# Ledger of designs, part 7: VH-VL binders against Hydrogenase maturation factor HypA (hypA)

Target 1, 132 residues: Hydrogenase maturation factor HypA (hypA), of Synechococcus sp. (q2jir9)
Amino acid sequence: MHETDMTRALIQTLRDWWQSQPGQPQIARVHLVVGQFTCVEPASLTFAYAAQTQGTFLQGSQLVIRETPLIAYCHPCGQEYKPEIGRRYACPNCGSPMEEIRSGRELKIDYIEIDYIECSTNFTPPAQPEVA
Key: E = the ipSAE of ESMFold2; O = the ipSAE of OpenDDE; V2 = 0.75 times the mean of E and O plus 0.25 times the DockQ between their complexes.

## First folded at step 1 (VH-VL)

Design t08 (framework fv_telazorlimab; at its last look DockQ between E and O 0.03; V2 from the best seeds 0.00; counts 0 for: pae O 6.5 > 2, placed apart)
Fold by ESMFold2, look of step 2:
Structure t08 (fold): chain C 132 residues (1-132), chain A 124 residues (1-124), chain B 106 residues (1-106)
Amino acid sequence: as target 1 above (132 residues)
Amino acid sequence: QVTLKESGPALVKPTQTLTLTCSFSGFSLSTYGVGVGWIRQPPGKALEWIAHIYWDDDKYYNTALKTRLTISKDTSKNQVVLTMTNMDPVDTATYYCAHLKYDFTSGRYYFDYWGQGTLVTVSS
Amino acid sequence: EIVLTQSPATLSLSPGERATLSCRASSSVRYMHWYQQKPGQAPRPWIYDTSNRATGIPARFSGSGSGTDYTLTISSLEPEDFAVYYCQQRSSYPYTFGQGTKVEIK
C-alpha cells in the first residue's frame, strides 16, 4: 500500500546517489528515521524493501529503522505534549487543537553504510555518504 | 520528463470566480511524496505562494487568501484545479503551477519543476 | 508570517565581477532557498537548503547563512547570470519569498 509506493521512491533516491558515486559502492545498510505520525509501519516497510531490492544494486542490504515519537506544542499553554495517537490530538490542558508538530513526521534517510573496498597495495577506505 | 502547463481564462471581471487547471505529465499524484502547488507573480512584483495539494489529498493554503481558495486534484486526468473566488484587480498576476517532490535525504519537499505560467488579468 | 527582505534591490555589475546578494528574515528560519528568474520565464530552482546547488547550476554560485541572514554569491558573473534572484523560506506557513534582487549589466 503506502509502504510499497514509499519504498519505490526511496529506492530511486538511493539509485541516484549510487550512480553518482565513484566505483558504485556496495551498500550494506540504509538507516531511516520514521516518525510515528507518518502512518508508516516499520515491519511492512522492511518487508517491501526486501522484496523490491532483490536482483538490484541493493541486493542483501538491510533497512535499519529508528522511530521518533509524536510530540506537539501547545501555543496557548506554552508547553510540549504527547498526543494520544488515534484518540486525542488536542492539548490535554486547554483543549486547543493540535497545530504545531515538533516530532513524529520524519521520513528520511539518516545515513548509508557501505562495505569497504579491497585495493591492490594502495588501500583507501570508502567515504561515508552524508545525509542531505 | 516532468512537464506542467497552466490553463484558464486570460481575462476575468472583478467579483468573478477564477478556475485554473494545471495539466501535467511525467509524474502521478498517486505517487508517494508528490504534490502540486500554485504560485503567482503580479507584474513587476515578488512571487506569492498560494496553495498546494499532496498525493494523499492533504491541502495547504496561504492564510491571507484561504477564504477564497479551493484546490483539488483529478488523478484520472493528471490535473490539479485551483479556484479563487471574488477576483479583484490586485489579483492580476502570472499564475504558475509547480511540481512538489519529497526528498528522502533531506526529509523535505521541493518545488523542482515549474510550468510556463499563465497571465490572468482582472479588469475593473 | 515571515517577511524576507532582499538587498540590494538592484545590483549593476559587469561580467567577471563578484556579486553578493543578501536575504534577511524577520524570524529565524532553518533553511533558505533561491530561485533565478529571467523576463517572461518561470522561476528556476537555483540553491536549496541554503547551500546546495540545484542540478545543472554552475559552481560559481554558492549560498550560505543561518538564522535570519542568508547570502547568495556569484564568484564571477557570466552574461547568462543577469536576472532577478528570489529567496524563499518554507519554515512556517505561509511560505514566503523575498522581493527579489535584480542583477543587471552595468
Scores: ipSAE 0.191, ipTM 0.656, lowest interface PAE 4.3, mean pLDDT 86
Fold by ESMFold2-Fast, scan of step 1:
Structure t08 (fold): chain C 132 residues (1-132), chain A 124 residues (1-124), chain B 106 residues (1-106)
Amino acid sequence: as target 1 above (132 residues)
Amino acid sequence: QVTLKESGPALVKPTQTLTLTCSFSGFSLSTYGVGVGWIRQPPGKALEWIAHIYWDDDKYYNTALKTRLTISKDTSKNQVVLTMTNMDPVDTATYYCAHLKYDFTSGRYYFDYWGQGTLVTVSS
Amino acid sequence: EIVLTQSPATLSLSPGERATLSCRASSSVRYMHWYQQKPGQAPRPWIYDTSNRATGIPARFSGSGSGTDYTLTISSLEPEDFAVYYCQQRSSYPYTFGQGTKVEIK
């Protein structure tokens, strides 16, 4: 499935980011933007995410999806318009075909919420010398 | 770790078909969001995008060249092949293949790694 | 197709000077991308999505712009910065490149 492959790639991106972070924080929620013109079904994505993260560093985290509408840009007219998905994609003013999509084709991480315990302590110089 | 290398003939006669192979390592064309593209550069001139192929076998061609172009992949061999028919002296250029990557942080594709290029000269 | 026009065609400058390279699109694009190319070498990704430096690119390089007007700036030229710089748009097919700006030593 398309969603299965997308989810696998998403998890790899999250793993690369996670391994770069100090202390490798626990991820609580991954916020993903999914455009309406990706033909990605949000429920299928969340199901695949839940299945593929079991037993991993992402176990127990949630995938939160925000959908964006399809918005195209007409170069001849110099303005944005909203195509009718499944019916009409051309510019309603001049009839030019849809060549640029400004919104609705996103599939990207919006932000990641992590679980962390804020800890503060008075800084004291270390007693042991460093190995240089 | 990602490497790409172009191979094919250095000399092509007018009207012949050019076949170029891009051999790569460090990634798989079965991975979601990965593609390979071809870009050319005539001596002393600007870059021109030719075509690319995605992991799901979706193909895009430069409209000015589309009738002459075929792009295909062999995932098991880590190769992408470009064919261009009816070669003309104006097609003389250095041909590059490049890795296309989807970036989930921006939601966009970009060329990140390029091959060294192979010069193809079209003359009689 | 979207035509990208770079100006100037050539910048003749000395090390330490500031360089400003322009790229204008024939119609509005959302992002602009930049490549550096030295003689005999493949183009190297330099700036992507208008303002993000590719891995390993020095902080003296910055990109900016929106709509039809985009700029690549080098705050203080180093000897290794003399090269040709190309802009690229990927907002619509076909993907197009500018004709290049050559930054050469005076």
Scores: ipSAE 0.028, ipTM 0.666, lowest interface PAE 6.4, mean pLDDT 86
Fold by OpenDDE, look of step 2:
Structure t08 (fold): chain C 132 residues (1-132), chain A 124 residues (1-124), chain B 106 residues (1-106)
Amino acid sequence: as target 1 above (132 residues)
Amino acid sequence: QVTLKESGPALVKPTQTLTLTCSFSGFSLSTYGVGVGWIRQPPGKALEWIAHIYWDDDKYYNTALKTRLTISKDTSKNQVVLTMTNMDPVDTATYYCAHLKYDFTSGRYYFDYWGQGTLVTVSS
Amino acid sequence: EIVLTQSPATLSLSPGERATLSCRASSSVRYMHWYQQKPGQAPRPWIYDTSNRATGIPARFSGSGSGTDYTLTISSLEPEDFAVYYCQQRSSYPYTFGQGTKVEIK
């Protein structure tokens, strides 16, 4: 899923939550966790967010993205490692192919800031991870 | 079976407002992920995206035309309406409406069904 | 906006020949769609999300690419393949199309 589509899904999720809130409070900031293995470009997502939220209940709100690194676990070595995204998805020590990912696939709303209040929400976008 | 059909005036005078209606069947704009878009094509020229509207009434416009455009939907009638103000001869084109749906499983998100198009000529 | 430039503008080939159509984006995009259009007809979805054939599209058609460079390939042209092909990006608003490549019979 590229950033335009993701933004649509994000806005929809936020809308659903927002509509369920008493008084429909102004959202100040949306904190998003984006894994490096999602192939989502934070700058592009931020841009798409800014563009698509114009004229909506999210106008003026800020998207804050926290990235998580791709971390895999090598069972033969018994160690975590950071695969080289787009290059080699194998253990740097033994060469075993990447089988288990510990981090880097995240794509979720961490929390929303309303005024001075932090509110957690569940967000699970369609699971379509892109592999380089 | 998904079908779309454009309707509206074939001739519009300069400065007048164009109103086009897309009537569709085989899908509903109440369905999550569904949208309807408008694309136009001047005679012998390339395609230009105009606008689209989604099931949740979220609307997107071509920035170059945004000030002139309004898109709306009537889910109960399976219709989408596009209005374009201040028409000019340069706006002469075949106007298409098209189905847009995001499949969260397959990742499909493109104009997969098109109407036959309606030619709109802007002339005095 | 992202400008899509297709090349060549016209591709004159004979049936059985290989056709390679290029679509270059002014900025990096994640996916590219392709549509086929014949005279007097509406565009038809042909390739979506870079490399997926739309329903009913023959295997001789393939799409590839990444970043700014995308390609539609026809391995062996059939008479019915002569048409105009448009690329389209959905990575950012406004959605934009290429100017089209006309595949014509030599």
Scores: ipSAE 0.020, ipTM 0.659, lowest interface PAE 6.5, mean pLDDT 88
ESMFold2 (binder alone), look of step 2: mean pLDDT 91; pTM 0.917

Design t09 (framework fv_telazorlimab)
Fold by ESMFold2-Fast, scan of step 1:
Structure t09 (fold): chain C 132 residues (1-132), chain A 119 residues (1-119), chain B 106 residues (1-106)
Amino acid sequence: as target 1 above (132 residues)
Amino acid sequence: QVTLKESGPALVKPTQTLTLTCSFSGFSLSTSGMGVGWIRQPPGKALEWIAHIYWNDDKYYNTALKTRLTISKDTSKNQVVLTMTNMDPVDTATYYCARMGYRYTFDYWGQGTLVTVSS
Amino acid sequence: EIVLTQSPATLSLSPGERATLSCRASSSVSYMHWYQQKPGQAPRPWIYAASNRATGIPARFSGSGSGTDYTLTISSLEPEDFAVYYCQQWSSDPLTFGQGTKVEIK
C-alpha cells in the first residue's frame, strides 16, 4: 500500500474520532504502531502526514511511529523466533518455513495525545480511538 | 530510560578466558523481539560485532570467533553474559554491550569496558 | 562476509560546510545503519534503514541509498558534528561495520 493513500485513511479515522469527541480537543501527537513486515516506510508516512495535515484540524500535530519487529511462530519447535527480513524466514532451529506471523503486520493507532490546560478545573479526558 | 553497563576484568593474560557481564534496566528480555549483543573496538580501529542473544534464547556468533564464544542470559536478573576463551593480545579492545532492537540496530549502548590482554 | 568500505577515510571541513560520506557494500544489502562516535564515548545510533533519523538527530542529517551504495549527508556542519561515523549492515552473516569516516575540523 502506498503511504500517501494510507495516510489519507489514517487522517479520515482521526477526523471521525475527533468529530465524536466533546469539545473537539486539540491533538498534539498521534502515536501509530507500524509492523516491519508491512513494507511501510516510516519516513514516507511521516512526510505524507505533515503534507496532508496542513490547513486541517491536525495542523501542527506530530505523527510518532513505534515499529514492531517481525516475530514468527514455529509449530515443530513450539517457539517464537525473529525472521531476518530479506535474508531468511525459516526457523533457525529446524528449518521449517515461516507459516505463522505473531507480530510485525500491525498498522494501527496506538493512542492520541491532546493538549491540556493546567489552569482549568473543568476537564474531561477524551476516549481513545479503537482501531483494528 | 534504557541503561546498559558492562562489567568484567580490565586485564587478562594470554590464553585465559574472559567473562563479561552486561547488566541492564528499562527493558526486559522476557517479551518478544528484544535482544542484547556485544560489540568490541580495538584502540583506533573499527567496531566488530561479537555475538547477540534474543528473548527466546536464539544465539548468534561472529563466525571468525565462534569456536571461542558463549553467550547466555538470565532474564530474571536482566543480565547477559559473554565468555571468550583463549585470549590473545589482538583481543585487546573496548567491549560494549548494546540492545539489539528493531531493524537489527543497536539502539542503546553501555559505556564500554576496556579489556587489555598482556603478559 | 560482506565488506563495507567507507570513503573518504578522513573528511576535513569547516563549520557550515556540507559533508557527504559514502559506504559501499561488497554485495547488495537490505539494511544499512549509521552510528556516530565521539572520542572516549560509545557509538550512538544515528540513521537506521538507510534514511530514517534516530530519535533526537537533527534534520541536517540525511541518509540515502540502496543495494550496494549508501550515503550519509550533513547539510551544514555544526561544531558538535565532528566525529567518526560508521555504517553497519545485517544482510549477511556476520554482521559487519565499515572502517569509519572521521569528520574533522580543517
Scores: ipSAE 0.012, ipTM 0.592, lowest interface PAE 9.3, mean pLDDT 85

Design t10 (framework fv_telazorlimab; at its last look DockQ between E and O 0.02; V2 from the best seeds 0.00; counts 0 for: pae E 12.8 > 2, placed apart)
Fold by ESMFold2-Fast, scan of step 1:
Structure t10 (fold): chain C 132 residues (1-132), chain A 120 residues (1-120), chain B 106 residues (1-106)
Amino acid sequence: as target 1 above (132 residues)
Amino acid sequence: QVTLKESGPALVKPTQTLTLTCSFSGFSLSTSGMGVGWIRQPPGKALEWIAHIYWNDDKYYNTALKTRLTISKDTSKNQVVLTMTNMDPVDTATYYCAHRSWYTGEFDYWGQGTLVTVSS
Amino acid sequence: EIVLTQSPATLSLSPGERATLSCRASSSVSYMHWYQQKPGQAPRPWIYAASNRATGIPARFSGSGSGTDYTLTISSLEPEDFAVYYCQQWSSDPLTFGQGTKVEIK
């Protein structure tokens, strides 16, 4: 399944990052940007994430999805337009095919929320400046 | 401590391109989890997010402004540069750069801001 | 875009009083961040992810809420607390801020 495979890739990216972090912190939320033209169903991705994280270092974490609209650019007209997903992708003014996509294809982690390290209720970033 | 400072022109004419530089210390954009963003505030109005960039060169733009924006970093100089094309009087604002934590998504350390006035 | 409506626009109170600031989103938001800004200064992080105080923020500040309704509460106002407070979301593109609530001295 598409969402299942994408979720596996996401979890592997998070695992690689998590293994590099001191104290291997507890991840509370993963904020993912998903473009509307990725053919990804947010509910399906969220369900796959919940299923695949059981029994892993991500158990109990939540996937938070932020969607971006599909915006294309028409070179002949010199303007952006919003294609009708599933219906019409060509420029409504001149009929040129959709060749440049300005947004809507994103599939990337924006940020992750982690819980405190040890017994602290306040998170302290791992990178510290050199002592003055 | 973490410090950031904006630099660039105070006055820009309509249709010109604005280039702002954020110079910072206390962190590096070679360090995982570090990011820098730009936020503006027109006089007497609310804050408006413009763009941000992370240590891994991932870039995020406000979709309403995206066609006019370029954000880039020079990791060795501890600088982030924002370019905005085709300036209009409505773009008059105080422009801030701020550290963005990849771990929390918040803007936790801010520069003092630089006022950019767009007028003929 | 998600519009964040903060109320009241201005809250006039005396030191020692309780302040309650509201932030309502036009659609459901997974989290909310809060910033404090004083005249002529840059905003400062105050509360992140709805209820977590930023480092150094006094215990009299608390955040709560979920969905479309979020609240910032100051249990007993101190002179240094008089400022403008902004809420911020990024559950939907673009990242947006509220218009601010000004907490001013009576």
Scores: ipSAE 0.005, ipTM 0.605, lowest interface PAE 10.6, mean pLDDT 84
Fold by OpenDDE, look of step 2:
Structure t10 (fold): chain C 132 residues (1-132), chain A 120 residues (1-120), chain B 106 residues (1-106)
Amino acid sequence: as target 1 above (132 residues)
Amino acid sequence: QVTLKESGPALVKPTQTLTLTCSFSGFSLSTSGMGVGWIRQPPGKALEWIAHIYWNDDKYYNTALKTRLTISKDTSKNQVVLTMTNMDPVDTATYYCAHRSWYTGEFDYWGQGTLVTVSS
Amino acid sequence: EIVLTQSPATLSLSPGERATLSCRASSSVSYMHWYQQKPGQAPRPWIYAASNRATGIPARFSGSGSGTDYTLTISSLEPEDFAVYYCQQWSSDPLTFGQGTKVEIK
C-alpha cells in the first residue's frame, strides 16, 4: 500500500513534467533514487509502477531504481560511516549515536530518458487516467 | 598499505593449545574503529569465523568455539594473538587474520593464511 | 545465529554465460558481503554492503538484495571468474559465512 501511494505520487509528478514539455516526448525510462534508509522496497515499487502505468502516458516505460546507502556523519570523529540498518545506529569508531544522515533518505527522480518522435506531427499521447 | 601475516606452529598435537599471532602494518589498533578478526578454513571446506578484537579491547567469539578461545592484542607491536585450547584433528585448517573495514564492516584485507594441522 | 544458505552449491557454466548466485539469510541482515576465493589463495573482498564492488572488481560483477535475499551476478563469465564465492553477515552475532558457491567451468 505504501509503494502504491508512492507510485501514484510519482506518476503525478511525471505527468506534471510531461505536460510541460513541448512535443510530449515518450518517456522510455524513469530513473529513481531510493535511499536504503527509506521504507521503500524497490521490487514493490517497480511492481506498483508497472501496474499503475498501464493505460497512461507512461505505459511501456521502465522504472530504474538506484539505491543509495545509509551514510551518517560522526561529528566527534569528523568522518562519515555506514550504519548497520536495524542493528545499531552509532559510529563504529567512537560509539556516538547517529545524529546526522548524509545519504540514505533519498526518494527522488534522478533523471528521465525520453524518446523524441521525429517527423511526426500527429503524435497522440496515451490516455492519462486520473490519479486519486 | 595494509598487510597482515599469520604466524604459529604448522603442527599441533591433539589436546594441545594453538597460539597464532597476526602481525600487521598499515593500521594501528590504537586507532578508533580498527578491528582484526580470525577466520579459518578446513581443507576443501567453507570459511568459519573464529574471533574478533577491536581497538577498545572488545572481543567477540564464535559461539561453538568460545570456551576454547582467547583473543588479545598488543598494540605496541601491532599484533593480535589467538589461542585455542584442546585442539583436535577437526580443527585442522588454514587460519587467516583479517582487517575489518570500519566503514562498511567487510574484511577488506586478509593475510595469506597459515595451515595448522592437528595430528598425533 | 543467522544461517546463510547459498545456492546453488555448484554452478557449472561456460565463459560468456551469465551467473547468478544466491545467498539467503535465515533472518534479515543489514549488510551482506561477498568474497571470492581461488584455490590456494586467501579470500578477497568482492562485493560489500550488498551492491558495492570492491576496489578493482570488474563491472560485470554486481550485487543486489535486501533483507534476507541477496544476489551476486556475473553478467558474462570470464575465465578468471571461476572460483568460490562466499557471502557473509555480521548484522547479528555471531558473524557467519555462507557455505559458498563454486562457479566452475562446464
Scores: ipSAE 0.000, ipTM 0.605, lowest interface PAE 12.1, mean pLDDT 90
Fold by ESMFold2, look of step 2:
Structure t10 (fold): chain C 132 residues (1-132), chain A 120 residues (1-120), chain B 106 residues (1-106)
Amino acid sequence: as target 1 above (132 residues)
Amino acid sequence: QVTLKESGPALVKPTQTLTLTCSFSGFSLSTSGMGVGWIRQPPGKALEWIAHIYWNDDKYYNTALKTRLTISKDTSKNQVVLTMTNMDPVDTATYYCAHRSWYTGEFDYWGQGTLVTVSS
Amino acid sequence: EIVLTQSPATLSLSPGERATLSCRASSSVSYMHWYQQKPGQAPRPWIYAASNRATGIPARFSGSGSGTDYTLTISSLEPEDFAVYYCQQWSSDPLTFGQGTKVEIK
């Protein structure tokens, strides 16, 4: 769960996607969703990314992190609540244990922004890539 | 590009069952975090949520309508189907299907909507 | 059920003016989402989770608030901003929308 290991996995995923793309596009920004219930610290991940991408196909690209909060759903009460991370996870209204997590476990690429430069040969511009 | 389109009858008679199909492209319900919901809007009135279904087959219904509703998905066809029984003239509305993000909780892509009129 | 009450029902303003739209929940909610709808069109995502602009939404739009009181602000109205704006929650069942605030040309 170390941010260095997470960054290596991210870069490998990006490399696999990049190698599959026609033209090997220049990546401008990589948008991640990182949930609060993942034990990943965004600033540490950003620092590791900058260090590990120097001299690679990701040189100069920016890692953009969107955090999602831990949100659980209490079925007996029919409502969402925010568990107290590291303290108490049960529903504050009825005491039911946490059983459905609606937000906060995300650790994934949201989408990739590439630099688009119109080709002088008038090819149709490529569609914006989507990565799940 | 994400697109959704509603299909079904424009006119139903009171007491009949309405079946609406949402056909979509640009995402798959085999992908974690993907959902499709149904929202309706009576002419000149506010939006009303009906139901939604997620990639893992979790289903949620508006409690006021739940006994009349069934939502299902066909992941291989990229379709979501809504059935609503015992239609009444008050159910006359434009029916939308929309992609729902599990991550943000918003309806981020909407179909054009289909007007369903319930009358004798 | 959480009732979302939007005010004002209609906001008549000129281009260039600041618009402030209110959404009040009958009990506390974790997130508030906002949608824009123009006549004859489907709603469009606008602000999610109270303050995050959806993709492609201009910086003149901002959202704020917590608990029961939420606000959508347009710092300087443009002609394309005249529409109906809806707020939405699903912190408790059922998922509900507000009744809308219509922003119209004065």
Scores: ipSAE 0.006, ipTM 0.561, lowest interface PAE 12.8, mean pLDDT 84
ESMFold2 (binder alone), look of step 2: mean pLDDT 92; pTM 0.933

Design t11 (framework fv_telazorlimab)
Fold by ESMFold2-Fast, scan of step 1:
Structure t11 (fold): chain C 132 residues (1-132), chain A 125 residues (1-125), chain B 106 residues (1-106)
Amino acid sequence: as target 1 above (132 residues)
Amino acid sequence: QVTLKESGPALVKPTQTLTLTCSFSGFSLSTSGMGVGWIRQPPGKALEWIAHIYWNDDKYYNTALKTRLTISKDTSKNQVVLTMTNMDPVDTATYYCARVTYRYDSGSTFYMDVWGQGTLVTVSS
Amino acid sequence: EIVLTQSPATLSLSPGERATLSCRASSSVSYMHWYQQKPGQAPRPWIYAASNRATGIPARFSGSGSGTDYTLTISSLEPEDFAVYYCQQWSSDPLTFGQGTKVEIK
């Protein structure tokens, strides 16, 4: 399964970020952007996340998924269009193949929500993870 | 610096079992998210994926070859071992091992980012 | 399995010319990668996820495409660019490669 592989890579990215942060904050929610053209099924990804985070620093955290639509651009027609995922990717007007994707291929961490209980100690808020 | 190197026999007889070892440095399969894969290339032909193994011992096999394949790792030695049973002359190829990584940038994908030099295995009677 | 068909099989060009390489999948794929291979060497990652250059790859290389149709373009060939280029999908098991396009000196 691609969702299983994607989830373990996500957890690795989160662990590297988490270990680099001062105070190693408790993570409440991980907000992920998932494009429609990743062929990632949100429920499967959420299930894999829940299963793979048991007994880890992410136990009890929630994966929140925001989907982006698949939008392609047809150069001959000069217009954007929505391909029919799994059926037809070519331009419905002229039949040109899908060559430029404007959105829908994303799979990235949007931001992380942390739980913070204030103490009198000096505490620096964690930085958001870097996406290279 | 990440390096991988394949080792094993240069000649295998038909019906025998091939055992190949991938020895690597610069990363560890104790690190979550890391994997090692095997790919082969018959002389003058295209690349063919064989199998992957990940840090958590998850294993994936090319379904066309699955009944003949076993992949395993020794994390403490930085080694991955592939065995392939019932070798045939058609299995003559250069065998590569490669590191499997993921990018959570705009590309957001798995790919094999560092490859070994390859080892030629000839299957003949 | 997903079959990847590359065209042309051989592309004969001179340094300075533009090269366009095609890779067509038998069904829609989410991730397409490209590798460069020179004689006697292992394949080297070149483009990942259709359009992203791997580390150290010159700007003259660009990738595009989605669904079933993908292209690798070299805007102006340099001597070191003559090699075999393979496409590879990471969408469906088993992972598959195209047969390769050989870019050779005319």
Scores: ipSAE 0.000, ipTM 0.522, lowest interface PAE 12.9, mean pLDDT 83

Design t12 (framework fv_telazorlimab)
Fold by ESMFold2-Fast, scan of step 1:
Structure t12 (fold): chain C 132 residues (1-132), chain A 122 residues (1-122), chain B 106 residues (1-106)
Amino acid sequence: as target 1 above (132 residues)
Amino acid sequence: QVTLKESGPALVKPTQTLTLTCSFSGFSLSTSGMGVGWIRQPPGKALEWIAHIYWNDDKYYNTALKTRLTISKDTSKNQVVLTMTNMDPVDTATYYCAHTFKYSSGYPFDYWGQGTLVTVSS
Amino acid sequence: EIVLTQSPATLSLSPGERATLSCRASSSVSYMHWYQQKPGQAPRPWIYAASNRATGIPARFSGSGSGTDYTLTISSLEPEDFAVYYCQQWSSDPLTFGQGTKVEIK
């Protein structure tokens, strides 16, 4: 499933980062930003993460998800609007199709919390492909 | 690393046209989502947004200034050019160019040039 | 256009004190960004999308708020924190900045 494949990619990105770090730190929490227009369901992603991290360097770590709403921008109207996901994506004022997305497509690691170290680690993964 | 640098004249006479160039490195305007904006700040005053241009050539202008503004890009040279017509002493300001990104929740202007002071005086 | 009103205009405090800066929008916005600017320097991104600290920004800085009311809090001022802070929105054209709050030493 989509969430399963995305979780595999996330874990591989985390492994590559982890192997590059001095001391191979113990990861307590991974903070992820997930947009509503990714069609990724947070509970499914969290479940896949728990399942796929068993027996790995991430075993026992928690996936913490922050959701962002789908916000589009209508150039003719000069205004942001909130599309009705699954119903209507066009601008409610002028009917222009949804061409610009301001938020809701994110799927990225925000930061990583290390076990036994109070500092948060900033993490910027490679740019990910567009979902929709 | 991302760097931006503004260039243009330091002194402009009233009624003349101002042309500013933003030269950058560390990103490309051929990359989806990438954008460059212009912001100005008169001495001792607040920041004022001027214009944006994105990788797909989408252009946005401050409505109060729109009739005087043209923004363009040269993707192969990593440059964005801003032109403002009919300069007036009130347009005296430090002009900044800055990087932004279109497909991210609440993406700010994350990297700024050092700014270039443009004085409009006879 | 959406007008951003920052208060107070000037905040005079001593190192170690807590600072709370307000940004109020004339209409609801989906997100708010904050920038720090020191004399003679370009603005630097500080807090984005209301509550996210930019890379390298100390934990003593936090942002909160939604709709029309947003705040930037500094839990305990350090000497390097005395600066002007600007809020910014782009939920509606044109993109606007607040007039700034100057945090100065007493």
Scores: ipSAE 0.000, ipTM 0.537, lowest interface PAE 16.2, mean pLDDT 83

